# Designs tried in a protein design chat: miniprotein binders against Heme oxygenase 1, chloroplastic (HO1). Part 21

Target 1, 212 residues: Heme oxygenase 1, chloroplastic (HO1), of Arabidopsis thaliana (Mouse-ear cress) (o48782)
Amino acid sequence: SKGFVEEMRFVAMRLHTKDQAKEGEKETKSIEERPVAKWEPTVEGYLRFLVDSKLVYDTLELIIQDSNFPTYAEFKNTGLERAEKLSTDLEWFKEQGYEIPEPTAPGKTYSQYLKELAEKDPQAFICHFYNIYFAHSAGGRMIGRKVAERILDNKELEFYKWDGELSQLLQNVREKLNKVAEEWTREEKNHCLEETEKSFKYSGEILRLILS
Below, E stands for the ipSAE of ESMFold2; O stands for the ipSAE of OpenDDE; V2 stands for 0.75 times the mean of E and O plus 0.25 times the DockQ between their complexes.

## First folded at step 10 (miniprotein)

Design t1 (from z4 with R31M; at its last look DockQ between E and O 0.64; V2 from the best seeds 0.77)
Fold by OpenDDE base, look of step 10:
Structure t1 (fold): chain B 212 residues (1-212), chain A 99 residues (1-99)
Amino acid sequence: as target 1 above (212 residues)
Amino acid sequence: STDEIQRQLEKIRLELELALWDMAWVKLFLMELGDSEAARQVQRLIEQLEKLLEELERAIEQFKENGDPEILQKAQDLVKQAEDIMEKAEEILEDVMDS
């Protein structure tokens, strides 16, 4: 039996914007084509992205570390933690003479939302936890490399380095998530899956900061 | 040894899953850019890579049940196909970056 994480992956891989979902149905209501933003990353935009990302990871990691909730306790010290790595990267940018910005609205909003979910909605919180570490961290490697090629003279950031094999670290977390979800009802599983759209929305708003 | 082959196959499976996550994030980025066509192209690549992963998973299970002396070669061929898919995703991203 394929574990619940495969259902989570399946939903994440098939997530479409509301605008893309409407293109499959007949009536061409004018999708207000959001003007295709030019892919012009800036160091300032990328720093906003890194700072807001760090705030999200700090929030997530603190919630897990401080939690006495058995479900969250299983996810302490996974090796996927990014807050320290991002701190190292931001210090490197500071050494290069860049001013480190304060967190912006996207990062602050997502951080606050995670705090609220952690207390009220563990299934939704686990959805965010999963998608942040798998999509944002592990899935960010190609985007991070392309940004580095354009604006960072191919500097490899610590954000994209793990202590150990990333594939194995993710597998260990996957196994824990599968075990946790074995105790969930189908309704609780569905509620977790339904939260995927919000996770990608909040992560997407942070990712867009690269272009700011 | 059979155990070493199983470890290598599991490593390959996990690397294909990582490739799926890279593509999912690229798709998200293209969606945030507003390039719905590029995002749809990457979605087609995701679906192709998911099929390769499913094929590998079936091959691994068959190997556990019956053995297959060619299993490593089959897995390597699937990795090569996955690399070609990842290259296409990178090309789509580069084309969007240069437009």
Scores: ipSAE 0.784, ipTM 0.886, lowest interface PAE 0.7, mean pLDDT 89
Fold by ESMFold2, look of step 10:
Structure t1 (fold): chain B 212 residues (1-212), chain A 99 residues (1-99)
Amino acid sequence: as target 1 above (212 residues)
Amino acid sequence: STDEIQRQLEKIRLELELALWDMAWVKLFLMELGDSEAARQVQRLIEQLEKLLEELERAIEQFKENGDPEILQKAQDLVKQAEDIMEKAEEILEDVMDS
């Protein structure tokens, strides 16, 4: 039998992030008229992404570490924690002579929202916690490798290193989350799932900084 | 032994699930870049990988019922197919980076 976490994954894999086929209308442009977006990574854009990402991980990890709420206590010391790893990476960039930017609105806005959820809406908070660690960090490895190849002389950032086997660390979190959700009603589970689109919207705004 | 094969099958399942998250993040990036066609291509690859994962899950259930050791070889063949899918996703990402 499948657990609740499989429902969370299925929702994440099927998100509607734009209204591309809502009406079913045919494309109005010929092939030669299609815009094609291209990307050339820069260290400065990557730093904006890393700094706002760190603020989000700072927020999640302090909430979990300091929580007296039994549900959140299950998620202490998962091995997925990223804030310290990102701190090490940012110090390395500083040593190379780069200026480390201040956090910007995408990271600050998401951090504030996560703080509100943690106090008032635990099911929604767990939805964001899950998608941030599974998509934002664990799922970010392919893009991270390509950026490193293009602009970092293949330096592997600590942000993309885990102590132990990543797939097993993720499985441990799945099992803890399934256990926590066993006590949830169907309505509480649905409430958790409803936050998936919003979690990817916020993460997408932070990811967009890499393009700047 | 049966328990060793079951542990290996679970490891393979976990790696395929991780690959889905790799592709979901690439899809999100392509949407933020504004390349909706590339994002749709990655979505189709996600769906292909989901079918492989479903096939693996059925094979794991069959192994629990009959203990057929050949299921491990089938699972490893599914990994090779998943690797081909991941290579295609990586090529899509590289194409938007090469201009």
Scores: ipSAE 0.839, ipTM 0.901, lowest interface PAE 0.6, mean pLDDT 87
ESMFold2 (binder alone), look of step 10: mean pLDDT 86; pTM 0.841

Design t2 (from z4 with R31Y; at its last look DockQ between E and O 0.52; V2 from the best seeds 0.74)
Fold by ESMFold2, look of step 10:
Structure t2 (fold): chain B 212 residues (1-212), chain A 99 residues (1-99)
Amino acid sequence: as target 1 above (212 residues)
Amino acid sequence: STDEIQRQLEKIRLELELALWDMAWVKLFLYELGDSEAARQVQRLIEQLEKLLEELERAIEQFKENGDPEILQKAQDLVKQAEDIMEKAEEILEDVMDS
């Protein structure tokens, strides 16, 4: 009795649960004997992440803005748009003396895939649209805050600011997506859900740039 | 006051849903870092938060049926529990960062 967007959330929240923990098949060492992965953020790695992220948002937002396709038109001007905010952030980094890198393969690959989906597979495109705005940007705030504390002297990037209340902006998108999905068959809904793993795979490759 | 309580309950629900996305992204990061144990810890926190959200959703439905203002206090108690869960997720993230 719950809406389709709740199905999308449930799939996203359970991704890789079985693959993350193979505890029943592997020896578990004590914490004191286990090497612990560590990450030291750098501005250069963060810039690679931001630039490839911007390419993805440029792609999504241009597709939506230029589309005459009725389904995509529902998602114009959500208040979630990130490309212009990231442009402002990159100009600020340039003003601080940093070299702004060119986009790299993770961002370019995802951008090309999104362009193909937008033309050939609207349900898959909507899946990626949802997970990018809900996870990549809205869900990225905790990592963004910690990076800012470590390497940006607590500067809050525009990428993590919204005009209006974020939770309400997300709710507006949920309502529009639920309405659109009411016209979909179960098969079309399942096809949308099947792209969730791939959306996180692509987003993870971009997120990994922070480590570089 | 009934309309005000309803708006506050919906705001709390939306905030808990947003917190789930915060944690899902942290989990993805930990997976990409290669720290499967930390990612599993965050997954357990996600599951705890989802239980709180389900409890809140049931409380909101009960409020719609009977208008009991004590449900707002229950929802605020759920927020405090969710904040504790989020603090634990933040600590896990801080532990993998080189300070």
Scores: ipSAE 0.835, ipTM 0.899, lowest interface PAE 0.7, mean pLDDT 87
Fold by OpenDDE base, look of step 10:
Structure t2 (fold): chain B 212 residues (1-212), chain A 99 residues (1-99)
Amino acid sequence: as target 1 above (212 residues)
Amino acid sequence: STDEIQRQLEKIRLELELALWDMAWVKLFLYELGDSEAARQVQRLIEQLEKLLEELERAIEQFKENGDPEILQKAQDLVKQAEDIMEKAEEILEDVMDS
């Protein structure tokens, strides 16, 4: 039997489809057609992205590390942690003479939301945990490479390097998530899946900082 | 050995799943840019890659049941198709960057 993580992946892969765009266009008709931003990454924008990303990872990793909740304890020291790697990258930018910005509203908002979920809604929190490490970290590699090609002279950042095989690290986390979700009701599973859109929204707001 | 073949197949499966996550993030980025057409193009690539993953998973299960001496070649052919899909996603990104 395919575990619950396959359901989570399935939902993530189908976000922003035409059908959701039509339902979302009914709600997003109030989102002013944001002018199609040109893909013009800047070092300053990318630094905002890295700083806000680090805040999210710091928040997530601290919640997991400090938690006595059995569900969260399973996710300590997965090898997917990014806060330290991002700290190294930000120090590199500082050595290059760049000023490191303070966290912006997107990162702060998401960080605060994660703290609230961790206490009140473990199923929703696990949705964010999953999507941050799989989509933002693992899925960020192509975007990160394209940004590096344009503004960083092809510098490979530590953010996109893992100690070990990324595929295996992700598999280990997937197995743990599947095991945790075996104890969940169908309603709890559905609640976790329903949170996927918010996770991608908050991550998308941070991702847009590259273009700022 | 059969065990080594199984390890190689599982590695390939995991790499295809990893490629799906790259695609999902690319789609998100294009969506956040406001290029809904490019995002839809990447969505079609995701669906193609999901089919390749399903084909690989079926092939792995068949190998466990019956053994298939050509299973590694089949898996490698699927990897090549996945690479071609990833290249198309990269082309979409480049086209958006150059517009």
Scores: ipSAE 0.798, ipTM 0.892, lowest interface PAE 0.6, mean pLDDT 89
ESMFold2 (binder alone), look of step 10: mean pLDDT 86; pTM 0.839

Design t3 (from z4 with K27L; at its last look DockQ between E and O 0.67; V2 from the best seeds 0.69)
Fold by OpenDDE base, look of step 10:
Structure t3 (fold): chain B 212 residues (1-212), chain A 99 residues (1-99)
Amino acid sequence: as target 1 above (212 residues)
Amino acid sequence: STDEIQRQLEKIRLELELALWDMAWVLLFLRELGDSEAARQVQRLIEQLEKLLEELERAIEQFKENGDPEILQKAQDLVKQAEDIMEKAEEILEDVMDS
């Protein structure tokens, strides 16, 4: 029996593909020559991304760490935590002479939304938790490498390093998520899955900061 | 040992899943950038990688049932195909940056 995380993965991957199909169907009608948007990464744009990402991770990690809720307590010290690593990276940028920006609206909005969900809607919160750590942490590596190659002299940031094998760390979290979800009703599972679109929207708004 | 082979196969499965997440994030990025052509290309690559993962999962289950002595080689061949897919995704990103 594939655990609930397999359903979450399926919904996530399918959402990425379906939204593109709908946008592609809409754009096949408006394939006017939108100039292919060039991506020219800037250090300033990337710093905004890192700062807002850190705010999101700080928010998640604090919620989990401070929670006495049994569901959240299972996710303490997973090894996937990024706030400290991002703090180290931002300190490195300061040492290079860059000014670290304040968090922007996307990061602040997502952080606040996560706080509200943590109290009111644990199933929706777990959806965000899953998608942030799996999609952003595991999935941000290629983008991060390309940014590093272009603007950071191939500096490998701590944000993209884990203490241990990332695959195993993610597997351990998956097993915990599966166990937590075994107690959920099908309605609670569906509610968690329905929140996936919002998670991608908020993550996408932060990711777009690289283009700013 | 059979147990060691199973551990290696599970590691390979997890690596392919990580590749899927990486590509999904690239797809999200290309969508946010508004490059629908690049996004469609990456979407096709995701679908190819999902098929490779499904093939690996089937091979792992067959190994548990029948003990296929060539299972590690089959899994390694799937990893190589996944690496080729990831390289193509990287090339798409480079083209988007250089365009």
Scores: ipSAE 0.673, ipTM 0.843, lowest interface PAE 1.0, mean pLDDT 88
Fold by ESMFold2, look of step 10:
Structure t3 (fold): chain B 212 residues (1-212), chain A 99 residues (1-99)
Amino acid sequence: as target 1 above (212 residues)
Amino acid sequence: STDEIQRQLEKIRLELELALWDMAWVLLFLRELGDSEAARQVQRLIEQLEKLLEELERAIEQFKENGDPEILQKAQDLVKQAEDIMEKAEEILEDVMDS
């Protein structure tokens, strides 16, 4: 029933409470003075987010596809792949008359970090893989739908469509990761839980592009 | 059959888990936006949904032990509560957006 991916989920959900952060801030006293921002979505900001997100998916999917590392082979052809779906979406935006921006620092930085992990720390790489697909596959749909309502005439992007049942695709990956992690020591698992914190930090920087 | 009910219970568990991930992404977004009050409200909703998922997981274990088909109805009631929580999260997100 319970496995390592449940540990990662519980860590991810508690990173947002600050109680689980290892190097978290102690600035709760300033929260009452912080100005409240309002958000009016723009296609330009959304495109910056989509392009940097695509760079991250390009990076993950190429690493997995090109690898002969046995653990990575388990994560080929999951049905969660997003790079091609985003490519289709970007072509649609181009046909609507929008210019497609170049990737920016948040996406480039995370892409480079993932390349380093894949080479030097495969367990951490797989944990970033899981967090990226689950956060972006399970998450982002409510925000994406609100953006579509406001500025895309209710168009549902291919990025938010899966061939098959999303819950089953996620379950398949969850089971594979739980099985792989059965051979990991407690210390190896704890290291990967620390990497979960970094994954959400990088994802937050990319998500911030929606506001730009 | 008990196998059919077990499969339905696991699908419900996956649906609640999917809802949690969607809300976690909304929380991350609200923190990047800088709306601390909205983020705090969504965090409370996440905690409520986590409680529902824990209750469901306990119910699934009870079903494995006793096969009580009434547990499926309880799980379906938990889905309804989760849907109400998701609706509240959506309202919070709408409030931070310029209508």
Scores: ipSAE 0.723, ipTM 0.847, lowest interface PAE 1.1, mean pLDDT 84
ESMFold2 (binder alone), look of step 10: mean pLDDT 86; pTM 0.835

Design t4 (from z4 with L14F; at its last look DockQ between E and O 0.60; V2 from the best seeds 0.73)
Fold by ESMFold2, look of step 10:
Structure t4 (fold): chain B 212 residues (1-212), chain A 99 residues (1-99)
Amino acid sequence: as target 1 above (212 residues)
Amino acid sequence: STDEIQRQLEKIRFELELALWDMAWVKLFLRELGDSEAARQVQRLIEQLEKLLEELERAIEQFKENGDPEILQKAQDLVKQAEDIMEKAEEILEDVMDS
C-alpha cells in the first residue's frame, strides 16, 4: 500500500504470542484467575540484558560495516548504531563497581542466526535489521526510562541517545529501506515480513534476561 | 510557511510512530513477564494509537493537496490524544514494577 516499511510496521504491531493457548478452538478459560507477576528490577538483570543486546548490535553493525553487498552498504553510518553507545554504558557500570557478565545463550543464539541470514537470506536479514533498530532500541525507551528511575537514579544511558534528531535518522533509514525494497519481488517482500515474528521471539528471549 | 508546516507534520508523524514502537516493546515485556492480561490491555492501546496515526496520515495527504494551515492544529490535537494513550501504557508498566 503506501510503502514497504509501513507493511513491516503493520505486521510488527499485530504480533500475537505463539503460546500453546493461542489456538482459537481452545479459548483460555480465564486469564484473570492467574496471579499477576510482579517485577523487581536489579542492575544485575539489566546488565545481562544490555550485554546480550550489545552482542546482537556488534554482530549486526560489523556485518554492515564490512559488507561489499550493495544492499547492506546503503545502511552504513545511519547514526542509529548502538554498539559503541552500549560499550560506553558498560564501562560506566564497571566504574560504579559492577561486574560485567559474559554474553549468554539468548544473545549468542541471535548473533549466530544473524550471521547465517546475512550470507544466505538478505531479505530476512533486512527484516531483523529494521526490527532491531526500530523496536529493540528506539522502541525500548519507556522501559529504559522506568528502569533508570527505579535503580539508576535517573541516569540516562548512552544506549538511548543519538547524535542528531532521532526522527530524522529514522526517516533516512525508512527512505533507504523503501528504495531497496522497490527492487524486490512480492515473494521476497513477503519473506521479509515472515521474519518479523521470529525477530520478536529472539528479542523477547533477550528481554527476559532483564527479569530478575 | 507551507514548508515549515510540512516539516512539523512529519515530525509529529514520527512522534506517533515512536510511541507505537515503545508500546510494542512494553507489550513484549509484559508477555515475557507472564502477564497476558496487561499485554492485551497494551494491545488495545496500540490499536487506538494506530487509528490516530492513520488519521494523521490522511491529514498530511490533505495538506499536500490543499495547504490548509489548520491541519497543523489537528495534528497537535492528535499528539495530545496519543500522550493520554501513552500515559495509560506507562501506568500499566508501573503497576507490574511495584512490589
Scores: ipSAE 0.775, ipTM 0.867, lowest interface PAE 0.9, mean pLDDT 85
Fold by OpenDDE base, look of step 10:
Structure t4 (fold): chain B 212 residues (1-212), chain A 99 residues (1-99)
Amino acid sequence: as target 1 above (212 residues)
Amino acid sequence: STDEIQRQLEKIRFELELALWDMAWVKLFLRELGDSEAARQVQRLIEQLEKLLEELERAIEQFKENGDPEILQKAQDLVKQAEDIMEKAEEILEDVMDS
């Protein structure tokens, strides 16, 4: 039996296909076709992205580290942690003479939401945990490279480097997630899957900061 | 050794899975830009890459059952196809950036 993480991946990969909007679930209001923003990344915008991302990772990693909840304890020291790497990158930007901005509303909102979920809704929290590390960090590599090519003279940031093989680190986390989800009811699994859209929404709001 | 081949195949499988996550994030970014057409193009690439991953998974299972002396070559061919898909996604991003 394919583990629950495969279900999570399938949901993540199929988010916002028009065809899912036609079958019975109410059109969540068409994200107003915001005028096609020109992809003009700025260093200031990218710094906002990095700062807000760091706040999310700090929050997530602190929740897991401080938790006595058995489910969260399995996810300590995965090697996927990004807060320290982002701190190093932000220090590098400061050394280059850039002012490091304070966290903005997107990062603060997501950080607060994660804190609330961690206490009240472990299944939803695990959805966010999964999607943040797999989509935002692991899946962010191509975007990060393209940003670096345009505004950072091809500087490779520590945010996109892992201690060890990223594929193996993700595999290990996947196996742990599959094991945790074996104890879940189908309703709990579905609740976790339903939270995927919200995770991508919050991450998308942070990702948009690159263009600010 | 058979064990070494299996380890290499598993590595390739996870590299393809990582490529899927890159594509998912690219699609998200294009959506946040408001380029729904580019996002749909990337969605088609995701679906193509998912098929390659499924093919690799089937090949790995067949190798475990019966052995296949050509399994590494088949896996390498799938990796090359995945690289071509990733290149197309980069082209879509570049086109959007240059518009």
Scores: ipSAE 0.771, ipTM 0.882, lowest interface PAE 0.7, mean pLDDT 89
ESMFold2 (binder alone), look of step 10: mean pLDDT 86; pTM 0.833

Design t5 (from z4 with A24V; at its last look DockQ between E and O 0.62; V2 from the best seeds 0.73)
Fold by OpenDDE base, look of step 10:
Structure t5 (fold): chain B 212 residues (1-212), chain A 99 residues (1-99)
Amino acid sequence: as target 1 above (212 residues)
Amino acid sequence: STDEIQRQLEKIRLELELALWDMVWVKLFLRELGDSEAARQVQRLIEQLEKLLEELERAIEQFKENGDPEILQKAQDLVKQAEDIMEKAEEILEDVMDS
């Protein structure tokens, strides 16, 4: 039996673009076609991205570390943690003479939302946990390289380095997630899957900071 | 050994899944840029890579059942096709960056 993480992956990989949603389901309100931003990454924008990302990871990792909830305890020290790596990267930028910005609204909003979910909605929280580590960090490597090529003289950041084989670290987390979800009802599974769009929305708002 | 082949195949499978996540994030980024067309192009590439992953998974299961002396070569051919898909995703991203 294919584990629940395959369902989560399936939903994440098939998230429709806002325009594709127009062809099938009803006109959910025209999220205003934001003008096509030119890809002009800035160091300042990228620093905002890194700082807000760090706040999200700090929040997530703190929730998992401090939790006595059995479901969350399984996800301690996965090797996917990014807060320390991001701290190292931000210190490097400071050594290069850059001012490190304070967290912005996207990071603060997502951090607060994660705290609320952790207490009230474990299934939705696990959706965010999964998508943050698989999409935002593991899936961020190509974007990170392209940003580095343009504005960082090909500097490889610690954010994109893992202690061990990333593929195996992700597999280990997948196996734990599958085990946790074996106890869930179909309704709880569906609720977790329904939260995927919101996870990508919050992560997308942070990702857009690169262009700010 | 059969066990070593299985470990290599599983490693390849996991690397293809990791490539899928890179593409998912590229698609998200293109969407956040407002380039819905580029995002749709990357979505088609995701679907192609998912098919390659499914082919690999089927090949791995067939190898476990019957053994296939050519399984590593088949897996390597699938990896090459995945690399070509990833290169196309990178090209789409570069084209958007240079526009």
Scores: ipSAE 0.774, ipTM 0.885, lowest interface PAE 0.7, mean pLDDT 89
Fold by ESMFold2, look of step 10:
Structure t5 (fold): chain B 212 residues (1-212), chain A 99 residues (1-99)
Amino acid sequence: as target 1 above (212 residues)
Amino acid sequence: STDEIQRQLEKIRLELELALWDMVWVKLFLRELGDSEAARQVQRLIEQLEKLLEELERAIEQFKENGDPEILQKAQDLVKQAEDIMEKAEEILEDVMDS
């Protein structure tokens, strides 16, 4: 897994490493004004999160599948695709009697941004591709399990299941990404890495829906 | 069997990387919740797990050089330490979820 992907991982692991002395006003509110926050999951909040997440995966996976751009062709049919799995989950919630909400601004905004990047800025698009599948999807398993324990009677959603071994599916993508990046200049690699904070900002806005 | 040990070591490395991603997402969640103290605790756990991954990667390189079968035991010990770290992260998440 050595190569450019290790740089991408390192940046993601260090995002917000400067928690101290960030914004004086925000830090003050975080330390002095807020009591310890408690969160009780609700199915309604979770559905908002899942629906906006699905819109992002619909967008990402269609862009990749329909693309003639050679860089994107390496990422077709990785086994990491989530849109169909989420469709199955949403049908299950519907069968349980829940109303499936419409997509909201966080998902719609991210979807539109991904469409723009895919055409205009492939290095930035690849950054989002990586962080969506490694952090937002694969990395979401602990929260998903805890939510399932609290409000789904331990039902494991299809969103957190993969056909095949997840660790190997991720490794295959690392190898493809390292191969693609071999032809990038240092400046192009840095441009990819610089998008990491924004990818987590968009994903964070969608994740915040789970609290609603 | 040296090829089998190499495959087992790589599998362990991949699982530690997955654990890192779980913790990154937990940290992001805690920041969105506004619990900066919990997020900082998870960040410290991420750093601890990263050090274990680095130790494992060094052990894998040592195995390639000397074929020492005891390297697999060292990797298993690192897994146990990683499991302790993941339990701490899970407890932090449970604390914000309980009512």
Scores: ipSAE 0.760, ipTM 0.869, lowest interface PAE 1.1, mean pLDDT 86
ESMFold2 (binder alone), look of step 10: mean pLDDT 86; pTM 0.845

